# Ledger of designs, part 45: miniprotein binders against q53ft3

Target 1, 195 residues: q53ft3
Amino acid sequence: MFGCLVAGRLVQTAAQQVAEDKFVFDLPDYESINHVVVFMLGTIPFPEGMGGSVYFSYPDSNGMPVWQLLGFVTNGKPSAIFKISGLKSGEGSQHPFGAMNIVRTPSVAQIGISVELLDSMAQQTPVGNAAVSSVDSFTQFTQKMLDNFYNFASSFAVSQAQMTPSPSEMFIPANVVLKWYENFQRRLAQNPLFW

## First folded at step 23 (miniprotein)

Design Zb3
Fold by OpenDDE base, fold request of step 24:
Structure Zb3 (fold): chain B 195 residues (1-195), chain A 83 residues (1-83)
Amino acid sequence: as target 1 above (195 residues)
Amino acid sequence: SPIQEEFEKMMQRAEYHFEWAERYYDWGDKEYALLYFEFAARVFRKAAELAKKNNDPESYKEAKEYAEEAQKYAEEIQKELEK
């Protein structure tokens, strides 16, 4: 039902379902994460009158979870970007996830999604410092993803003299990838929603 | 009174939603603006009903007016999204 995305990391589409209405993603090495994207996969919509409350949990200095409400996702707003970098020293809030006996590695945080009535969601107050301009955040997020991809791909670059003959394989010149990258960046800078 | 305290908490929450709705709208996130205006309207309406039950006509009028304003903005944004 849900996906979670961190720039430079593989998308997570398999949430741990901890209850009928509750889903959790693990975020390893969370201290390096600035933004998280939570989105609906599009396979199953929320039931009528329902949405999702999105929470962030990190271990404090004692290894105890600190939960904070980031915001919401709904059928009308199926994706959202949250800034979590400023939350790692925040105070905890009420959350519906109870005392989860999750073997807590100090370096692992969690994103929790609780499926709730919209009326119930309206009674909640997200932390203000998690909210970001979607346009600005998307641009930064996309840029980091693109950079990660480019760096990864470039690490495998070889000269023609270094190539081992492989008649069954097709090859793309590195300059083509670079040109694509530059063009994409230009378009993104002009209009983050150019597609 | 406990009822007055609850009313004030509801008003503060609704105002919070309203302010964020405006902010999201300014950022160009119309979908979130819509959601938060709807949330504001819902909570203001609940506050109004609470005031009514508490025989506080002044608080009722205030909450009702804010609810109507929030709902109006939500409807306007919804129309924009449908174009």
Scores: ipSAE 0.692, ipTM 0.899, lowest interface PAE 0.6, mean pLDDT 88
Fold by OpenDDE base, fold request of step 24:
Structure Zb3 (fold): chain B 195 residues (1-195), chain A 83 residues (1-83)
Amino acid sequence: as target 1 above (195 residues)
Amino acid sequence: SPIQEEFEKMMQRAEYHFEWAERYYDWGDKEYALLYFEFAARVFRKAAELAKKNNDPESYKEAKEYAEEAQKYAEEIQKELEK
């Protein structure tokens, strides 16, 4: 039902369902994460009058989870970007995950989504410092993703003289990747929402 | 009064939603602006009903007016999103 995306990381589409109406994504090495995208997969909409409250949880100095409400996703707002870098030392808030036994390691945070009535969601107050301009955040997110991909791909670059024959494999010239990258950046700069 | 305190908390929460709705709208996030204006309207309406139960017509009127304002903004944004 939900996906979670961090720039430079694999998309997560298999949340742990900890209850009928509650889903959790693990975020390893969360200290390096600035932004998280939470989105609906588009397979199952929220029931009428319902949406999702999106929470972030990190382990405190004692290893106890600190939960904060980031915001919401709904059928009308099926994706959202949240800044979590400034939350890693914040105060905890009330959350619906307290009764769940979630095993954590010190380096792993979590994104929790609770499916709730819109009326109930309206009674909640997200943390203000998690909010971002979607346009600006998507631009930054996309740039980080692109940079990560380019760096990854470039790490495999070899000269023709250094190539080991592998007739069973297809190869893409590095210049093609670079040109694609440059063109994509140009398009992104012109219109961050061109796709 | 516990009812009065609850009313004030609801008004504050609704105002919070309203302010964020405006901010999201300014950022160009119309979908989130819509959501938060709808939330503001919902909570203001609930506050109004609470005031009514508390026999406070002045607070009822105030909350109702804010609810209507939030709803109008939500409707306007909805129309923009449909273009």
Scores: ipSAE 0.710, ipTM 0.905, lowest interface PAE 0.6, mean pLDDT 88
Fold by ESMFold2, fold request of step 24:
Parts: C-alpha cells; sequence; structure tokens
Structure Zb3 (fold): chain B 195 residues (1-195), chain A 83 residues (1-83)
C-alpha cells in the first residue's frame, strides 16, 4: 500500500505490516538521513474518510523508541517529503505504535504509518520542523539530478590528444555539457518549477 | 473549567492547522494546503458542536465562522486543483 524512499537508497515497497492498520519501514543508519519520502503505491487507495498518519521513530540512549508525528498522507496528498535531520534527538509524542512489541538495533530508526479516520488525524498536530516546502523539495531533487548527470558525463571526458578514431560514434565537446549545466542551474535558481 | 479548556484546545489545534495550510499554500503545495484547511474546518466544527451542546452561543458562533472560513479556502483550492 505504501512506499518509502531515502535519497541514495533503493525504494522500499514491502512495509512490515505490524497490525491491520499499521505499517513500518526500517531506516538503518538513520543518522545519515536528512529527508524521507513516504508515498502511496497507488494500487490500494484509502477508504473514504480515511488517511495515514506518518511517524518517525528513533531509539533513545537506552534503545527505547521515541516516536514523533511527521505529517499525513491521504488520497488527496499521496506523496510527501519530510525532514528528519532536526528530529533525531527530539521528544516523543502520543502515537498509536506504543503498544507494539518491536525489537530493533539501536542504530535503526523507523517510519510508521497508521491508517486512521480523517477526523482522528485532524486531532493531531505534526512537529513543525519536519515540514518541507514542496518548492524546496523540487529544487533540491533537481539540483541532485543536475549534479549527478554532470559528474557522470564529466567522468568520461578525454582530451583531443587522448581520443582515438571511432567513426561509428558521435562526440560532444565537454564545454557543451558545462554550458547546459550552468544554464540549467541559473534557470533553476530563478524559478525552481521552470522544468 | 474542563469544558472551556477542551474548547480552547480544539480552537488552538484548528488554528495551528489553519496557519500551516496558509504556509503550504504560500509554498505552492496546494494538496497539503487543501488537506490542512479541511482539517482545520473539521476541528472548528467539532469545537462548534461542543459549544452548542453546552449552550454557549458566543463560542458556537466563533467556531462556526472559523470553520466556514477554512472550508471556503479548501473549496477554492479544490477548484484550483481541478482546473
Amino acid sequence: as target 1 above (195 residues)
Amino acid sequence: SPIQEEFEKMMQRAEYHFEWAERYYDWGDKEYALLYFEFAARVFRKAAELAKKNNDPESYKEAKEYAEEAQKYAEEIQKELEK
């Protein structure tokens, strides 16, 4: 029903279902994670009047879970990005996962999703420092894609003196890629949604 | 009193949602703006029903007007998303 994505990691689509209405993703090495994306896979929508409350849990100094409400996912907002870097030493809040007997390694955090009535979800307030502007998220994702492409293409650069004839291939001067990169960055800085 | 405290907590929660809905709207996240305006309206309506059940017409009117305002914003954003 749900997916969980951390930049630089494989997407997780096989949540541990710990109750009929509760799903968990493990986040190993959580201290290196700044943001997490939680999304609906699209195969099973929430029933009418229902949605998902999304929690972040990390072990405290004694290995006990500390849960914080990040926000919500609903049929009308099926994907959301949450900032967790500022939450890794925060105080816990009320949450529906505390009655579950989950044992885990102290270096592993969790994302929990509780399927609930919208009326119940509205009675809770997420931690404010988990909120991420969708514009900032697009900009950050786009910048990472841009950097990844430029670094990849640049890793194949050769000087003309090092080049061997290859009549079946076409070549692009490296400065064309650089100019595109620079133009794209300028446009992105002016309008993060230009593309 | 316990009833007045409960009403005030509901109003604060709804106002918190309302403020976040405005922030998400300013950020361009219309889907979250819609969600949070709808949540604010739900909580304001619940606060209004508590006030009505306890024969408090001033609190009822206040909560009901805020619920209608939040719902109006949600409906406007829904129309923007449908276009």
Scores: ipSAE 0.710, ipTM 0.896, lowest interface PAE 1.0, mean pLDDT 81
Fold by ESMFold2, fold request of step 24:
Structure Zb3 (fold): chain B 195 residues (1-195), chain A 83 residues (1-83)
Amino acid sequence: as target 1 above (195 residues)
Amino acid sequence: SPIQEEFEKMMQRAEYHFEWAERYYDWGDKEYALLYFEFAARVFRKAAELAKKNNDPESYKEAKEYAEEAQKYAEEIQKELEK
């Protein structure tokens, strides 16, 4: 029903179901994680009148779980990016996971999703420092990816005088890559969601 | 006094959602803006119900007007998303 994505890691699509209406994903090495994406896979929507409350949990200095409400996902908002880098010293909030038998190691944080009535979700207040502009996050990620690709491709640039013949290979003029890069940056700056 | 305190907590929660809806709208996250305006409207309506039950017409009117405003913003954003 749900997926969880952290930059540089494989997407998780197999949540541990810890109750009929509760799902968790493990986040090993959580201290290196700044942002997490939680999303619906699209195979099973929430029932009408329901949605998902999304929580982040980390072990405190005594190894006990501390849970914080990050925000929500619903059929109308099926994916969201949450910032967790500033939360690892925060205090716990009320949450639905405290009495459940959840398998956990001391160095692993968790993302929990609780399927609840929209009326119940409306009574909850997420931690404000988990909020992320989806447009800014998309733009930042995309710009970093573009810069990385351009730097990588540029490291292989040679002139025709430097080339070794290789008739089985296809070649792309460096100027084509540069034009694409500049065009994409302009379009992204004008409309980050142009696709 | 406990009923008035409960009413005020509901109004604060709804106002918090309303303010976050405005922030998400300014950030360009129309889906979250819609969600939070709808949540604000839900909580304002519950506050209005409490005020009505408590025979407090001034608080009822205040909460109802905020609920209608939040709902109006949600409806406008829904139309933007449908384009």
Scores: ipSAE 0.697, ipTM 0.895, lowest interface PAE 1.1, mean pLDDT 81
Fold by ESMFold2, fold request of step 24:
Structure Zb3 (fold): chain B 195 residues (1-195), chain A 83 residues (1-83)
Amino acid sequence: as target 1 above (195 residues)
Amino acid sequence: SPIQEEFEKMMQRAEYHFEWAERYYDWGDKEYALLYFEFAARVFRKAAELAKKNNDPESYKEAKEYAEEAQKYAEEIQKELEK
């Protein structure tokens, strides 16, 4: 019914169904993850009057799970991007997954989807720092970071005629940074979520 | 009173959804804007029902008017998505 996508990883389409109305995806090595996409596979819509509350869980310093409401998916909003990089030290919240006692390692987090009445979902308040703007804003943010890095690195460029011998230092030719910049821009224009 | 405190929490929750709906609309995410305006309307209607059961016509009118406003925005966005 659901899929979960993290940049640079294979898409997960086989959620663990932990109850009739509850689905879970494991996120190994979660500390390296900044964003997650949760989406409906499109073959089975939510029943009328229902939708999905999307949660993120990670183990705290005591090894206890900390759950946070990221947001929602519905028939009218069947896919959403959530930012989780700022949540890994965040405040816990009330959640419907407390009956599940899944043994986890410290490096594994979870995405939980709870199928609920829209009236019940409306009574919940997602964490604000999980919100992500449109794909266009994500692309613009990424492009600005790219430009900032390139401009910074380029400000230190010197020609080969200007180089002082430094046998103990490693150097990167400036054209390597430029090639990376140009390749990244091309790939971003073709697919804003390639990375 | 406990009932008035519950009403005010419902109104605050609905306002939170309403403000996020506006932010998502400004960001160009019309699907989420629609979802959050509809959620705001649902919570405002629930607050209105609580006020009615508590025989509080001033609070009932306030919540009902906000519910209608949120629903109006949801209907406008629905029309935009159908184009």
Scores: ipSAE 0.708, ipTM 0.897, lowest interface PAE 1.0, mean pLDDT 81
Fold by OpenDDE base, fold request of step 24:
Structure Zb3 (fold): chain B 195 residues (1-195), chain A 83 residues (1-83)
Amino acid sequence: as target 1 above (195 residues)
Amino acid sequence: SPIQEEFEKMMQRAEYHFEWAERYYDWGDKEYALLYFEFAARVFRKAAELAKKNNDPESYKEAKEYAEEAQKYAEEIQKELEK
């Protein structure tokens, strides 16, 4: 029903279902994570009048979980990005996950999704420092991706004189990659959501 | 009074939703803006009902006006999303 994405890590599509209406993802080495994306897989929608409250939990100095409400996902908003890097200093909030007997290593945090009535969700207040501009975040991510790709590709650039004939391989001129990069950057600058 | 305290808490929560709705709208996240305006409207309506039960017409009027405003914004955003 839900997926969880951390940049540079494999997408998680197998949440631990801890109750009929509660799902949990483990986040190993959570201290290195800045942002997390929570999204619906599209297989099962929320029932009418329901959505998901998204929580983050991390172990405190005593190893006890501290829960914070990040935000929401709904059929109308099936994905959301949250910043979790600044949440360690936050106060714990009420959460529906109870005393989960989860053997937690100190380096593992959790994302919890609770399926709830929209009316109930409206009575909750997410932490403000978890909110992110999706457009800004996407633009930054895309820029990093493009730069990474360009740098990677450029590292393999050779002159024609340096090429060894390989009939089984296709070669792309570096100027084509550059042109693509420049065009993509221009389009991104005009409209970050052009696709 | 406990009822007045509850009313104030509801108003604060609704205002929080309303402010974040505006923030998300400014960020271009219309879906989240819509959701939060809807939440604001719901909570303001509940606050209005509470004020009505408490025979506080001024608080009722205030909460109702905010509920209507939040609902109006939600409807406008909904129309934008359908275009």
Scores: ipSAE 0.699, ipTM 0.901, lowest interface PAE 0.6, mean pLDDT 88

Design Zb5
Fold by ESMFold2, look of step 23:
Structure Zb5 (fold): chain B 195 residues (1-195), chain A 83 residues (1-83)
Amino acid sequence: as target 1 above (195 residues)
Amino acid sequence: SPIQEEFEKMMERAEYHFEWAERYYDWGDKEYALLYFEFAARVFKKAAELAKKNNDPESYKEAKEYAEEAQKYAEEIQKELEK
């Protein structure tokens, strides 16, 4: 349902589902990461009245997760860039991942996505340090990459009814990421400012 | 007054969303601007409902006016996105 992208790394499209409505991506070597991109996969939207709260977690000195709310993704905002460079020593906030007991090394952080009612999301206030201005050329380029991937992937969506071994699951063809990446690399090689 | 404290917290949260909606709009992120104005409107409406149940007409008027303003901005941005 979700993807996570860090510059210079392979896109992650296989979140660890830790609850019916909770998804997690690992970020190894998180101290080298300044921005993350979170986006929705496929053509199946959030259910009516729902969206996703996006959190960043890093291990404290005792190895315990410290969670901070970065922002949101919704049907109207299906992709977003968040700055995490200033969040690696901050105070934790209230979060919905408290039932998780994830053992990790001190160099691995996480992105958590909690599918929630919009009314519940409205009661939360993201950390301001994660907000990214759209006047930044890196931000503009990365947002266009994410929009391109979302539109490309959504054109290949396949319903679970078409693959009845597990009707409660949503799927996309595995080759969508490869096709997108190959097309993007080709365009970038031809024109670094093709956006 | 526990009810007045709850009302004030709702107003602060809604104002926070409203201010971020304005920042996102200035930055050109119309999708987030729309989302945050809609969030502000939702919270202002809940604050107005609380004030109405508490028979507080001044707080009701204040929250209702802010909810209408946030909704107006959201509607204008929605029209911009549909062009």
Scores: ipSAE 0.709, ipTM 0.895, lowest interface PAE 0.9, mean pLDDT 80
Fold by ESMFold2, fold request of step 24:
Structure Zb5 (fold): chain B 195 residues (1-195), chain A 83 residues (1-83)
Amino acid sequence: as target 1 above (195 residues)
Amino acid sequence: SPIQEEFEKMMERAEYHFEWAERYYDWGDKEYALLYFEFAARVFKKAAELAKKNNDPESYKEAKEYAEEAQKYAEEIQKELEK
């Protein structure tokens, strides 16, 4: 019914179903994850009047699960990107998984999806800024890309006196642009959400 | 009173959804904007029902007007998504 994607990893399409209406994905090495995509596979839609509440869980300092509501997926919003990097030390929230006897995987985080009535979902408030818009993500990525390029290129700037008769102009060696592009492209290929 | 406190919590929750719906709309995520305006309308409507049971016509009017506003935004966004 659901898929879970982390940049640079294989997509997960085989959730552990822990109840008729509850699904879980394991997130190993969760401390390296900044964003998670949760989406419907398209094989089975939610029943009319229902949707999915999406939770993030990580072990606290005592090793006990801490669950936080990230947001929602529905037939009308079948995929969403959630930022989890700021939640790994966050405060727990009310959640439907606390009574579940889930097989415990040591030191891994989890994404939980609970199928619920839309009326019930409306009574819940996600943790702030967990769900991101594609425009907000594009803006953050663009800002990081521009800052990275400027800082890298400006470290190689030379005066015009070294290059042309007009000494007030600054120049960069041509190969600096290529080196920046190759480095940024490699990082993006390794983790499209590294920013 | 406990009923007034419950009403105020419902209004706060609905306003939170409404504000996020506006942000998602400004960010171009019309699907989430629609979802959150619909959630706001649902909660405002429940708050209006509570105010009506409490014989509080001013709170009823306030919640009902916000519910109608949220529903109107949701309907406008739904039309845009269907184009």
Scores: ipSAE 0.576, ipTM 0.859, lowest interface PAE 1.6, mean pLDDT 78
Fold by OpenDDE base, fold request of step 24:
Structure Zb5 (fold): chain B 195 residues (1-195), chain A 83 residues (1-83)
Amino acid sequence: as target 1 above (195 residues)
Amino acid sequence: SPIQEEFEKMMERAEYHFEWAERYYDWGDKEYALLYFEFAARVFKKAAELAKKNNDPESYKEAKEYAEEAQKYAEEIQKELEK
């Protein structure tokens, strides 16, 4: 139902369902994360009158989880970007995930999504410092993602003389990837929402 | 009174939603602006109902007016999104 994306990392599409209406993603090495994207997969919409409250939890100095409400996702707003880098020293808030007796590695945080009535969601107050301009944040996120991809792909680049014959495989010239990257960067700079 | 305290908390929460709705709208995030104006309207309406039950016509009027304003903005944004 939900996905979670951190720049430079694999997309997570398999949340741990901890209850009928509760979903959790693990975020290893969370201290290096600035922004998180939470999105609906599009397979299952929220029921009418319902949405999702999005929470962040990190382990305190004692290894106990500190939860904070980031914001919301709904059928009308199926994706959102949150800044979590400034939350790592914040105060805890009320959350619906209970006392999870999970011995957590100190380096692992969590994103929790609670499926709730919109009326109930309206009674909640997200932390203000998690909110970001979607346009600005998306541009930065996309840039990091693209750089990561380009670096990954380019690491496998070989000259034709270095190639091992593989008749069953198709090959794309590295210059094509570079040109695509440059064009994409140009378009992104002109309009972050060009697609 | 406990009822007055609850009313004030609702008004504060609704105002918070309203302000963020405006901010998201300014950022160009119309979908989130819509959501937060709707939230503001819902909470202001609840506050108005609470004031009414508490026989506080002044608080009722205030909350109702803010609810109507939030609802108006939500409707306007909804129309923009449909174009």
Scores: ipSAE 0.690, ipTM 0.898, lowest interface PAE 0.6, mean pLDDT 88
Fold by OpenDDE base, fold request of step 24:
Structure Zb5 (fold): chain B 195 residues (1-195), chain A 83 residues (1-83)
Amino acid sequence: as target 1 above (195 residues)
Amino acid sequence: SPIQEEFEKMMERAEYHFEWAERYYDWGDKEYALLYFEFAARVFKKAAELAKKNNDPESYKEAKEYAEEAQKYAEEIQKELEK
């Protein structure tokens, strides 16, 4: 039902369903994460009059989870970007996830999504410092994603003289990747929402 | 009174939603602006109902007017999104 995306990381589409109406994503090495995208997969919409409250949880100095309401997703707003880098020292808030006995390593945070009535969601107040300009944040997110991909791909680059024959493998010239990258950056700069 | 305190909390929450709706709209996030204006309208309406129960016509009027304003903005944004 939900996906979670961090720039430079694999998309997560398999949330842990901890209840009928509650889903959790693990975020390893969360201290390096600035922004998170939460989105609906598009397979199952929210029932009429319902949406999702999106929470962030990180372990405090005592290893206890600190939960904060980031914001919301709905059928009308199926994806949202949240800044979590400034939350890592914030105060905890009420949350619907209870005492989840998840053995967490100190480096793992969580994104929790609670399916709730819109009326109930309206009674909640998300943390203000998690909110971002979607356009600006998406641009930054995309740029980081692109940089990560480029760096990853480039790490496999070898000269033709260094290439070991592998007839079963297809190879993409590095210049093709570079040209794609440059073109994508140009398009992104012209219109961050060009797709 | 407990009812008055609850009313004030609801008004504050609705105002919070309203302000964020405006901010999201300014950022170009019309979908979130819509959502938050809708939230503001819902909470203002509830506040109005509470004021009515508390026999406070002035608070009722205020909350109702804010609810109508929030709803108007939500409707306008919805029309923009449908273009």
Scores: ipSAE 0.713, ipTM 0.906, lowest interface PAE 0.6, mean pLDDT 88
Fold by OpenDDE base, fold request of step 24:
Structure Zb5 (fold): chain B 195 residues (1-195), chain A 83 residues (1-83)
Amino acid sequence: as target 1 above (195 residues)
Amino acid sequence: SPIQEEFEKMMERAEYHFEWAERYYDWGDKEYALLYFEFAARVFKKAAELAKKNNDPESYKEAKEYAEEAQKYAEEIQKELEK
């Protein structure tokens, strides 16, 4: 039902279902993670009047889990981005996951999703420092991605004189890549969600 | 009183949702803004009902007005999302 994404890591689509209405993702080396994306896979929607409360859990100095409510996912908001890098200093909150008998290493955190009534979700207050501007975050990510791609591609640029004849290979002029890059940046600046 | 304390907690929670709804709207996250305004409206309505049961007409009126405001914003955002 749910997926979890950390930048630079493989997408997680197989949550551990710890209860009928509760799902958990492990986040190894969580201290290096700034943002997490939680999203619905699109296979199974929430039942009518229900959504998901998204929690973050990290081990304290004693190895005990500290839980914090990040926010929500619903049929109307099937994905959300949360900042988790600053949460280690936060206070624990009440959570529905109870005492889970999960073998934890000190470097592993968890994302927990609890399927709940919207009315129940309304009675909860997420931690404020987990919230991010999705549009701004996406714009920044996209810009970094574009820059990374352009820099990578440009590092392989050669002149015609430097090319080794290879009839089986197709070559793209660097100017085409640059033009694409500039056009994409322009569109992104006008509307970060233009696609 | 315990009822007054509960009312105040509900009002604070609803206000929290309302403020975040505005923040998300400003950030361009209309779906989350909608959700949080709906949450605010729900909790304000519950607070109003609690005030009514407690025979506190002033608190009832306040909570009801905030509920209506939150609901209005939610409806407006919903219309924007449907365009």
Scores: ipSAE 0.696, ipTM 0.900, lowest interface PAE 0.6, mean pLDDT 88
Fold by ESMFold2, fold request of step 24:
Structure Zb5 (fold): chain B 195 residues (1-195), chain A 83 residues (1-83)
Amino acid sequence: as target 1 above (195 residues)
Amino acid sequence: SPIQEEFEKMMERAEYHFEWAERYYDWGDKEYALLYFEFAARVFKKAAELAKKNNDPESYKEAKEYAEEAQKYAEEIQKELEK
């Protein structure tokens, strides 16, 4: 349902589901991470009237997780970039993940997504220093994301001779992904806000 | 009173969303601007409901006017995104 991307790393598309409505991505070596992208994969939209609250968690020196609300993703805002570099010494806030977490290693942070009613999400206020403002930063991050995604998809490329018949599975020719990549780059360069 | 304190906290939360909606709009993030104006409107409407139940017509009017303003901005941005 969700993806999580850090510039220079492989995209994560297999969230750990820790409850019916709660999903987690682990981010090792989190001290080297400045920005994270959380996005919907597009296969399963949120139910009408619902969205996702996005949290960042890191272990303190005592091994306790510290959770902070980064912001939201919804069907109307399916992808968001969050700055986490300034949050690694921040204070925790109320959050829905307390019962779902166990002791964490000091080097691994987490991104948590809680599927909630929009009315409930409106009662929450995210940390302001996670917000990302620059169109130029957005474009640079988007280019890095695009390269990472293309490299990920390409790493699974196989020839027709290598394929096992799978009639219930759909396949996409590799050149379709390349064409999308090239068209997206062109459009982004022409208008960073085209989407 | 506890009810007045709850009302004031709702108004502060809605104002926080409203201010962030304006910042996102200025930054060109119209999807987030829309979301945050809608969130502000939702919380202002809840504050108005609380003021009405508390028989406080001045607080009701204040919260209702802010809810209408937030909703107006949301509608304008929605029209822009639909184009």
Scores: ipSAE 0.656, ipTM 0.878, lowest interface PAE 1.2, mean pLDDT 82

